VH-VL binders against Prolyl 3-hydroxylase 1 (P3H1). Designs and how they scored, part 30

Target 1, 115 residues: Prolyl 3-hydroxylase 1 (P3H1), of Gallus gallus (Chicken) (q6jhu8r557to671)
Amino acid sequence: SHLVCRTAIDEKQEGRSDNSHEVHVDNCILNAEALVCVKEPPAYTFRDYSAILYLNGDFEGGAFYFTELDAKTQTAEVQPQCGRAVGFSSGSENPHGVKAVTKGQRCAIALWFTL
Short names: E, the ipSAE of ESMFold2; O, the ipSAE of OpenDDE; V2, 0.75 times the mean of E and O plus 0.25 times the DockQ between their complexes.

## First folded at step 19 (VH-VL; framework fv_ciduvectamig_arm2)

Design x5 (from w1 with light chain S96R; at its last look DockQ between E and O 0.27; V2 from the best seeds 0.00; counts 0 for: pae E 3.7 > 2)
Fold by ESMFold2, look of step 19:
Structure x5 (fold): chain C 115 residues (1-115), chain A 122 residues (1-122), chain B 110 residues (1-110)
Amino acid sequence: as target 1 above (115 residues)
Amino acid sequence: QVQLQQSGPRLVRPSQTLSLTCAISGDSVSSNYYAWSWIRQSPSRGLEWLGRTYYRSKWYNDYAVSVKSRITVNPDTSRNQFTLQLNSVTPEDTALYYCAREWPEYWAFDIWGQGTLVTVSS
Amino acid sequence: QSALTQPASVSGSPGQSITISCTGTSSDIGGYNYVSWYQQHPDKAPKVLLYEVSYEPSGVSSRFSGSKSGNTASLTISGLQAEDQADYHCSSYTSRKTYVFGGGTKLTVL
């Protein structure tokens, strides 16, 4: 598991993108132009399922969202809440990203599972 | 506790082969989810990834384009180590050489050897 | 020559925040979320601080944070302490299926 925290940076917001984490797939390298996701050894050996557990909710921004393979067409968004978990398959059916945290700090635990 | 312990000569003559060994304790060189890299550091080029070996059903290698024609990275499962061989060295290969455990799913190097300064001169 | 551009040096006083930039191309940083940062004290091997742009391993201070915008990744150190005086290196996985590093940044704590 991995603890991930992202904080709004007051004096440097101009250089920050609107994404705290660019859209990706957990077990392959997404090629959004070609609409494919390709496994890249030696990486991604043991990721079949993913989960995110939110540790707090007292922040602004930082939404977790899913897209089509184009990495642009948003298909779902999850409102963070303390104790909320999001589970999904790690493959190409679930491209996802995290929008910028604009105020406060977002903390979550990322988990990966294998069959 | 995982540690990487380097060994090998510190002086190599031009045109010869630089050979270094990295011994692994607390993990296996045939690990299914790590890879084993060599990285060097010099004042003129900074840190430079050279190549790796890893096991995924069989052994694989990847090498940096800058050294691809001269480099070999070999695992040794019986001694639980991996080696760097760099052929046809010149004084520009003088550097501090590190072995490192590569964490491929995070694209990073989480455990490093102590470093070996190799001087190439006649 | 380093493929990624970092400032050669930065400085700050204890308690301040400092930011170190790492600039590449769309084939390096812009196209990937696989940026890592390493701290290296004198005569020591590098130690990973961050990976996947902003992910922090266990045992690394929460004062270290990372971000990416376009072709530039940034390491921010808040609450600067004397022990933070070191060299800092960025790394990225590239479209050529290799790793590249920045030239390094020497941080001086005044």
Scores: ipSAE 0.161, ipTM 0.713, lowest interface PAE 3.7, mean pLDDT 84
Fold by OpenDDE, look of step 19:
Structure x5 (fold): chain C 115 residues (1-115), chain A 122 residues (1-122), chain B 110 residues (1-110)
Amino acid sequence: as target 1 above (115 residues)
Amino acid sequence: QVQLQQSGPRLVRPSQTLSLTCAISGDSVSSNYYAWSWIRQSPSRGLEWLGRTYYRSKWYNDYAVSVKSRITVNPDTSRNQFTLQLNSVTPEDTALYYCAREWPEYWAFDIWGQGTLVTVSS
Amino acid sequence: QSALTQPASVSGSPGQSITISCTGTSSDIGGYNYVSWYQQHPDKAPKVLLYEVSYEPSGVSSRFSGSKSGNTASLTISGLQAEDQADYHCSSYTSRKTYVFGGGTKLTVL
């Protein structure tokens, strides 16, 4: 598990369209240009399920979102909330990223499970 | 706190083998989270990734094409270190050599050794 | 494997914002969101500033930010300070399971 905190950048609090965490896949190496995710070491190929647990809610932005393999087409979005957990399978079916935090600090725990 | 401590000779003659050691403290060379890499730096070539060793249920090695035929990166679990061997060196191999911890979670190098300047000269 | 392309040098005054570009190909920057930036002071080892294009590890100033468009990644330093004077290196994972680095950029704070 990892503790991940992201703080809003003062100079970019307004009009942000960037990500705080770019789109990736947890158990393979995503090549968005080639539309492939290569499941090979040293990537964590043993990860089967992933989860994120939000530890606070006193921030703005920082939405969790899923995409297609192209890392551009958004398929779903989850709003952060203190105590909320998001779980998903770790494979190429769930590329995901985190949108920029626009105010405050977002803290979450990332969890991974192997069957 | 994780630290990398490098050691080895700083002068090597042409055609000989360059050998360096990187001792790990605060982490394990057999970690399933990290990889252990060698990177060198020179004014002419900048930073250059050379190769890595890592454990994922078994040991793996990956090498840069530029040195693949001459390079060996080996783990030493008994001493919790990893080594670099570069055979048949030439003056072009003169560089500041770094060992580093590679973090595949983000595909970056988060911990670096202090560096070792190795000069290849007759 | 060719290096990523960085400007040799950039300069700025204290308080200003500067941007360093890093250009690669579809086999590295264009293909992956695995661009990292490193700061290197004289006689020191490189220090990582950003992961995955824009992610800031703990202990890194919020004045550093990163972005990517196409085959070009950018590092922006806002509120430039004297201590920011250093060499900056970009890096990217490649389709060959290797890393490629830029040529490095020398930042001078005027």
Scores: ipSAE 0.834, ipTM 0.941, lowest interface PAE 0.5, mean pLDDT 94
ESMFold2 (binder alone), look of step 19: mean pLDDT 91; pTM 0.931

Design x6 (from w1 with heavy chain D27G T53I; at its last look DockQ between E and O 0.69; V2 from the best seeds 0.72)
Fold by OpenDDE, look of step 19:
Structure x6 (fold): chain C 115 residues (1-115), chain A 122 residues (1-122), chain B 110 residues (1-110)
Amino acid sequence: as target 1 above (115 residues)
Amino acid sequence: QVQLQQSGPRLVRPSQTLSLTCAISGGSVSSNYYAWSWIRQSPSRGLEWLGRIYYRSKWYNDYAVSVKSRITVNPDTSRNQFTLQLNSVTPEDTALYYCAREWPEYWAFDIWGQGTLVTVSS
Amino acid sequence: QSALTQPASVSGSPGQSITISCTGTSSDIGGYNYVSWYQQHPDKAPKVLLYEVSYEPSGVSSRFSGSKSGNTASLTISGLQAEDQADYHCSSYTSSKTYVFGGGTKLTVL
């Protein structure tokens, strides 16, 4: 397993329509145009499960969302909240991204597990 | 915390082999999280990725097509470093060479060596 | 593989916003969300500014932002400062399991 702390500091007075973290897959290389995710090194092919734990909530934006392989069609969205955790399998079934933080600082821990 | 320190000759004759070393401090060359790349820069070609080495239960190499037939990137676990060998050099291989840590989590280069200007001249 | 296309130079006055474009193909920028941007001052190694099109690593100013549409990625620098004068390089992961870089853009702060 791996533990990584992710911090995004992004204060935009006019707001943002872009992402703070574009859509990707944790254990393969996503080609959204070709609708394939290639599971090969140096990608972390050994990852089986992923999780994100929010450490704070005094910010705006920064929603976590899932998409189809096209990296455009949103299938679900999770609002950040202090102490909230999002868990999912690491494969191509769960492409995901993070929407822009529009105010404040977002701190989260990313966790990955190998069976 | 992780730093890269480059070393090697700065002058190479045509048809000879260019050799550089990149020493890693504060990290391990056999990390299963990172990859180690060589990149060069010249006025005519800009930045150019040459190749990488990384460990994922075993050693892997990937090379750019442009240099694949001439390039070798090797690890040295005992010294915690990795090397670049480029055979049969020509003046077109004159460039500022960088070693860099590749971070597959984001597919970018987050740590760079200080660079080594290598001139190919007779 | 051919380099990504960047404008050779851009300029702006302090406080302004400028944008640098980076155009590739479906085999790189168009296929992947793995575009990164680097700042390079004279006689210095490149420094990463953005990961995966728009993600800002720790220690990087919030004045730098990134986006992508089709085969073109863009770097926007807001509130331009004198210290921003440097060369800027885009890069992208490719379908060949390699990286491609742009030709670089020289930013002059007037």
Scores: ipSAE 0.802, ipTM 0.933, lowest interface PAE 0.6, mean pLDDT 94
Fold by ESMFold2, look of step 19:
Structure x6 (fold): chain C 115 residues (1-115), chain A 122 residues (1-122), chain B 110 residues (1-110)
Amino acid sequence: as target 1 above (115 residues)
Amino acid sequence: QVQLQQSGPRLVRPSQTLSLTCAISGGSVSSNYYAWSWIRQSPSRGLEWLGRIYYRSKWYNDYAVSVKSRITVNPDTSRNQFTLQLNSVTPEDTALYYCAREWPEYWAFDIWGQGTLVTVSS
Amino acid sequence: QSALTQPASVSGSPGQSITISCTGTSSDIGGYNYVSWYQQHPDKAPKVLLYEVSYEPSGVSSRFSGSKSGNTASLTISGLQAEDQADYHCSSYTSSKTYVFGGGTKLTVL
């Protein structure tokens, strides 16, 4: 498991559009310009399933989102809520990132499973 | 906490082999979650990644093209270390050598050894 | 010499913001979000400031921020302080399964 916390820096960061985590894939090395994800070591090729568990909900921003391989075309977004879990396959079908936290602190546990 | 401690000779003669050791404490050289790199720094080239070793069911190496014909990185699991051997050195290999932990979650170097200045000279 | 291009030096006064650029190609910065920045004080090993373009590990000041556009990554230091005087290095993962570094930038705090 992996505890991840991201905090808004100050009020001047309100409206910040940069990502708290850039778009990536959990078991391969994404090249979004070439539209390929290379599944080979030392990438964590043994990850088959991923899950995110939100530990709090008293923050703004920090949305978890999925994209196409281009890392730009958003395909889904998950609203952060305390106790909400998001499960997904770890492969190239699920590039994902986390948008900036604009107020408060986002904390989540990341989990990875091997089948 | 994971720490990297370097050791090895600081003077090497031209045409010989430069050999350095990096000892790992608080972690394992055979961890499935990290890779172990050698990086050198000189005034003429700045920081230069040389190569790495890592364990993923078996041992793998990747080397920079510039040194690929001369470099070997080996693990020593019993001593929890990894080594650098650079063959056929010239004065242009004079540099400050670092070992570093590579973290493939972010593809970056989060822990560095203290550095070893190696001079290649007669 | 270096695979990534950084300015050799930059300077700023306390309290100002400065930006250090790092320019590569589609085979490194353009293709990957695996750009990192390292701070190096004299006679010290480099210390990671940012991973993954803009991610700040614990213990790094929020005054450091990062971004990229096309083949250029940027490190911004806001509220410049005397202790920020150091060398700054960028690096990127490459399509050849290697890393490349910039030539380094010496930041002088006036």
Scores: ipSAE 0.652, ipTM 0.869, lowest interface PAE 1.4, mean pLDDT 88
ESMFold2 (binder alone), look of step 19: mean pLDDT 91; pTM 0.935

## First folded at step 20 (VH-VL; framework fv_ciduvectamig_arm2)

Design y1 (from x2 with light chain E56Y; at its last look DockQ between E and O 0.76; V2 from the best seeds 0.71)
Fold by ESMFold2, look of step 20:
Structure y1 (fold): chain C 115 residues (1-115), chain A 122 residues (1-122), chain B 110 residues (1-110)
Amino acid sequence: as target 1 above (115 residues)
Amino acid sequence: QVQLQQSGPRLVRPSQTLSLTCAISGDSISSNSYAWSWIRQSPSRGLEWLGRTYYRSKWYNDYAVSVKSRITVNPDTSRNQFTLQLNSVTPEDTALYYCAREWPEYWAFDIWGQGTLVTVSS
Amino acid sequence: QSALTQPASVSGSPGQSITISCTGTSSDIGGYNYVSWYQQHPDKAPKVLLYEVSYYPSGVSSRFSGSKSGNTASLTISGLQAEDQADYHCSSYTSSKTYVFGGGTKLTVL
């Protein structure tokens, strides 16, 4: 597990459009143009399930979202909320990212489980 | 505080083997979270990734195509270190050599050794 | 392995913003979200600034930001300061399970 924080500072984050965490898959190496995810070391191939636990909700932006393998077609979105958890399988069925944090600081704990 | 400390000879003659060692403190070389890489830097080619070693139930190696016939990266778990060997060196192998911790979560190098300038000449 | 293309130098005045480009191919920057940026001061080892295109770790100023479009990644430094004068390198993971680096960009703060 590890702690992930992304911060927006007023003037430094104004107009920022980049994702806080680009779309990826937790147990393989995603190539979104070729639509493949290669599951081999040193990628974390032993991850079977993933979870994100939000530690706060006093920020704007920073939504967690899922996509198709193309890393562009959004299929679902989870709004952050203090104490909210998002659980999902770690494989290529769940590409995901985090949208830009536009105000405040987003902090979450990422957890991975091996079956 | 994870640190990488390099050691090894700074002058090597052509056709011989370049050997460098990277000692790890504050982390284990057999961690399943990281991989351990060698990268070199020269004015003519900039930074160049050479290869890595890592443990995932067994030891693995991956090497850059340009050097794969000449390179070996060996772990030493008892000393918590890893070694670069580059065979049959030429003056083109003159460079500043770095070891680095590779973090596959982000596929980047978050910790670097201090660098060792190796000169290959007669 | 394919080299990534960076401008050799860029300059800016304190307080300004500058952008450094890094252009590759579909086999590296185009296909993967695994671009990283490194700052290197004279006689020092590189230090990571950004991972995964745009993520900046704790202890790195939010003045550094990153993006990519197609085969080109960009590093933007806002509010330039004298200590930002350094070499900047981009890197990408590749389809051949290797890394490729750009040639480096020397940033001069005027």
Scores: ipSAE 0.624, ipTM 0.857, lowest interface PAE 1.4, mean pLDDT 87
Fold by OpenDDE, look of step 20:
Structure y1 (fold): chain C 115 residues (1-115), chain A 122 residues (1-122), chain B 110 residues (1-110)
Amino acid sequence: as target 1 above (115 residues)
Amino acid sequence: QVQLQQSGPRLVRPSQTLSLTCAISGDSISSNSYAWSWIRQSPSRGLEWLGRTYYRSKWYNDYAVSVKSRITVNPDTSRNQFTLQLNSVTPEDTALYYCAREWPEYWAFDIWGQGTLVTVSS
Amino acid sequence: QSALTQPASVSGSPGQSITISCTGTSSDIGGYNYVSWYQQHPDKAPKVLLYEVSYYPSGVSSRFSGSKSGNTASLTISGLQAEDQADYHCSSYTSSKTYVFGGGTKLTVL
């Protein structure tokens, strides 16, 4: 696990298309262009489940979102909230990213579990 | 705090073997979170990734194609260090060599050694 | 493997914003969101500024930002300061399980 804090670069409230974390997969290497996620070392192939715990809520933006393997087609979005945890299986079924923080600082703990 | 300390000869003759050591402090060579890489820098070639060693239930090595036939990166768990061996060197291997911690979480190098200038010359 | 393409040099005045481009191929920048940027001052080892295209680690100034479009990644430095004068290197994970670096860009603060 590790703590991740992201501070908004600009006070831009609307029209943000950039990410704090680009779309990736936790236990394989995502090639979005090729639509493949290669599960090989040194990637963390042993990760089975992932979780994010939000430590604060005094920020804007920073939504967590899932995509298809193309890293473009959004399938779900989770709004951050202090004390909220997002859990998901770590494999290629759950490519995900984090949208830009538009105000304040977003702090979260990333957790991974191996069965 | 994690630190990498490099050591080894700075002058190597052509056709000989370049050997460097990178001592790790504050972290384990056997960490399943990181990989341990060698990178070199020269004015002509810029930064060039050479190879890595890492532990994921077992030891792995990956090497750049450009040096694959000549390179060996070995871990030493007893001393918590890893080494670079580059055989049959030529003047083209003259470079500033860095060891670095590779972080596959983000696929970047977050900790670097101090660098070792190795000159290949007769 | 071919190096990523960076401009050899860029310059700017204090307070200005500058952008450094890094162009690769579908086998590196275009294929992965694993672009990293490094700052290197004279006689120092490279220091990571950004990874995953746009994410910067704790302790790195928010003046540094990154983006990617197609096979080209960009580093933007806003509010340019004298201390920003350094070499900047882009890097990308590749489909060959290796890294490729750019040629480096020398930033001069005028």
Scores: ipSAE 0.772, ipTM 0.927, lowest interface PAE 0.7, mean pLDDT 94
ESMFold2 (binder alone), look of step 20: mean pLDDT 90; pTM 0.930

Design y2 (from x2 with heavy chain S37N; at its last look DockQ between E and O 0.77; V2 from the best seeds 0.75)
Fold by ESMFold2, look of step 20:
Structure y2 (fold): chain C 115 residues (1-115), chain A 122 residues (1-122), chain B 110 residues (1-110)
Amino acid sequence: as target 1 above (115 residues)
Amino acid sequence: QVQLQQSGPRLVRPSQTLSLTCAISGDSISSNSYAWNWIRQSPSRGLEWLGRTYYRSKWYNDYAVSVKSRITVNPDTSRNQFTLQLNSVTPEDTALYYCAREWPEYWAFDIWGQGTLVTVSS
Amino acid sequence: QSALTQPASVSGSPGQSITISCTGTSSDIGGYNYVSWYQQHPDKAPKVLLYEVSYEPSGVSSRFSGSKSGNTASLTISGLQAEDQADYHCSSYTSSKTYVFGGGTKLTVL
C-alpha cells in the first residue's frame, strides 16, 4: 500500500493544467511516445490489480483519469469522493494519472494485488 | 530511517580492481520495492550511472554499456549490503562513488550514500 | 560528456525566479515521464528534489517546480534564497533500461 497526499501550492491554484501524478501503468514501463509498455523487472510486474481509495473529498481538482497508451487520449475520469474506491487491472490496458489539485489537499491510498 | 553507509579504499593503482561496499540499514536488500545502484561523479563527466542489483524472485543485474565488461555488482543478503567491483581501472575511473536506492515507482534515486572518493594513480 | 544537456551555470538574485533546462532525446526525456532533479551542496551527496517530471516528495519546498515539453525538462526555483546555491542535476530513465544524467548546473545566488 502507498499513501499519497498532494497539496495545491497556495490555497488556490485555479487554471493549473499540470498533473499531480503523470500517466503511468502500474506493472510495466510506459513509453507513451513509442506506444509500448514493457513488463520487465525492476518494474512491479507482479501487480495484477490496482485500487485507489480516497481518504477525503474536500479539495478541488485532482481527478483520476485513464488514457490510451499515448498518455494523452483520455478515456475515462473518476471524480474523487471521500470513501470512493477505483479498481482496475494493473496492466497496459489501464494507463492512468491524476490531474492537478487546484485547491486543498488530496489524500489517497494506493493498493496492489497479486493473483 | 533508511541509510546507506559506504566503505572501501580511497587509492587504487592502475590495472587493479576497485572494490566498494554499501551497507543498508532500515531496509532489506531483498525488498521487491527497490533496486540498489552505483553512481559516480567526476569533474569531466558529472554524474554517471554504473549499474544495479535487485531481487525480483531472483537476483538481477543491469550495467551501463560504458563499463559492462569490467563491472560487477554483488548483493550480500547475510550482511544486508552490496558491493561494486570495477576491474582494470585507469585514471579515468577516478571519481566520487555513490551508492543509491532506486525507487521504480518513480524511476529515481531517493536515498544516497555519503560518497567515497577513489583516486586511481601510481 | 553527459547524455543530457544542462547549462553549465546560472545565476540569480534573492527573490527572483530561475529556470534550469535539461535536454535529451526521444529515447529518454521525450519517451518517458521519469525525469528527476537532484540538489547537491558542496561536499554533500545529491538530494532528490523532484520525481516524475514535477512530483515533489514530502519535505521539499514548494518553491521548486518542474515541467517538460518534448525532449526538454525544466526545473524552476521561485523566490531564490541563499541556501539554493548548489549544483543541480537532471536524470532520466532510457529506452535501454538505464539512467542518464545531465552535466550539472552550478547555481550562484548573487
Scores: ipSAE 0.629, ipTM 0.858, lowest interface PAE 1.4, mean pLDDT 87
Fold by OpenDDE, look of step 20:
Structure y2 (fold): chain C 115 residues (1-115), chain A 122 residues (1-122), chain B 110 residues (1-110)
Amino acid sequence: as target 1 above (115 residues)
Amino acid sequence: QVQLQQSGPRLVRPSQTLSLTCAISGDSISSNSYAWNWIRQSPSRGLEWLGRTYYRSKWYNDYAVSVKSRITVNPDTSRNQFTLQLNSVTPEDTALYYCAREWPEYWAFDIWGQGTLVTVSS
Amino acid sequence: QSALTQPASVSGSPGQSITISCTGTSSDIGGYNYVSWYQQHPDKAPKVLLYEVSYEPSGVSSRFSGSKSGNTASLTISGLQAEDQADYHCSSYTSSKTYVFGGGTKLTVL
């Protein structure tokens, strides 16, 4: 586990489409162009489940979202909230990213579990 | 705090073997979280990734195609270090060599050695 | 494999925003969101600025931002400061399970 903090960029706060963390998969190597996620070292192939815990809420933006393997088609979105935890299986079924923080600082703990 | 300390000869003759060592402190070479890399830098070629070694229940190595036939990256668990061997060197292998920790969590190099200038000259 | 393509040099005045491009192929930047940027001052080792295109490591100024479109990644430095004068390198994971670097960009703060 580790602490992850992201601070809003002062510029371009309106109409932002960028990410604070680009779409990836936790236990395989995502090639979005090829629509494959290769489960091989040095990726952490041993990860089975992932979770994030939000430590604060005094920020704007920073939504957690899932996509298809194309890393573009959004399938779900979770709004951050202090004390909220998001858990999911770590595999290619759950490509995910974090949208830009538009105000303040977003801090969360990332957790991974191996069965 | 994790630190990488490089050592080895700075002058190598053509056709000989370039050998460098990177000592790891504050972390284990057998960590399943990181990979241990060699990267070199020259004015003509910029930064060039050479290869890596890492442990994921067993040891793995990956090498750049450009040096694959000449390179060996070996871990030394007893000394918590890893080495670079580059055989049959030519003046084109003259460069500033870095060891670096790769963090596959973010697929980047977050810790670097101090660098070792190796000159290939007769 | 070929290096990523960066401009050899860029310049800007203090307070300005500058952008450095890094162009690759579908086998690296186009295929993966595993682009990293490094700052290198003279006689120093490279220092990572951004992970995975846009993610900032702890301790890195928010003045540095990253993006990617197609086969091109971009580093933007806002509020340019004298201390930003350095070489900047992009890197990408590749489909060959290797890394490739750009040629590097020299940033001069005027």
Scores: ipSAE 0.870, ipTM 0.948, lowest interface PAE 0.5, mean pLDDT 94
ESMFold2 (binder alone), look of step 20: mean pLDDT 91; pTM 0.938

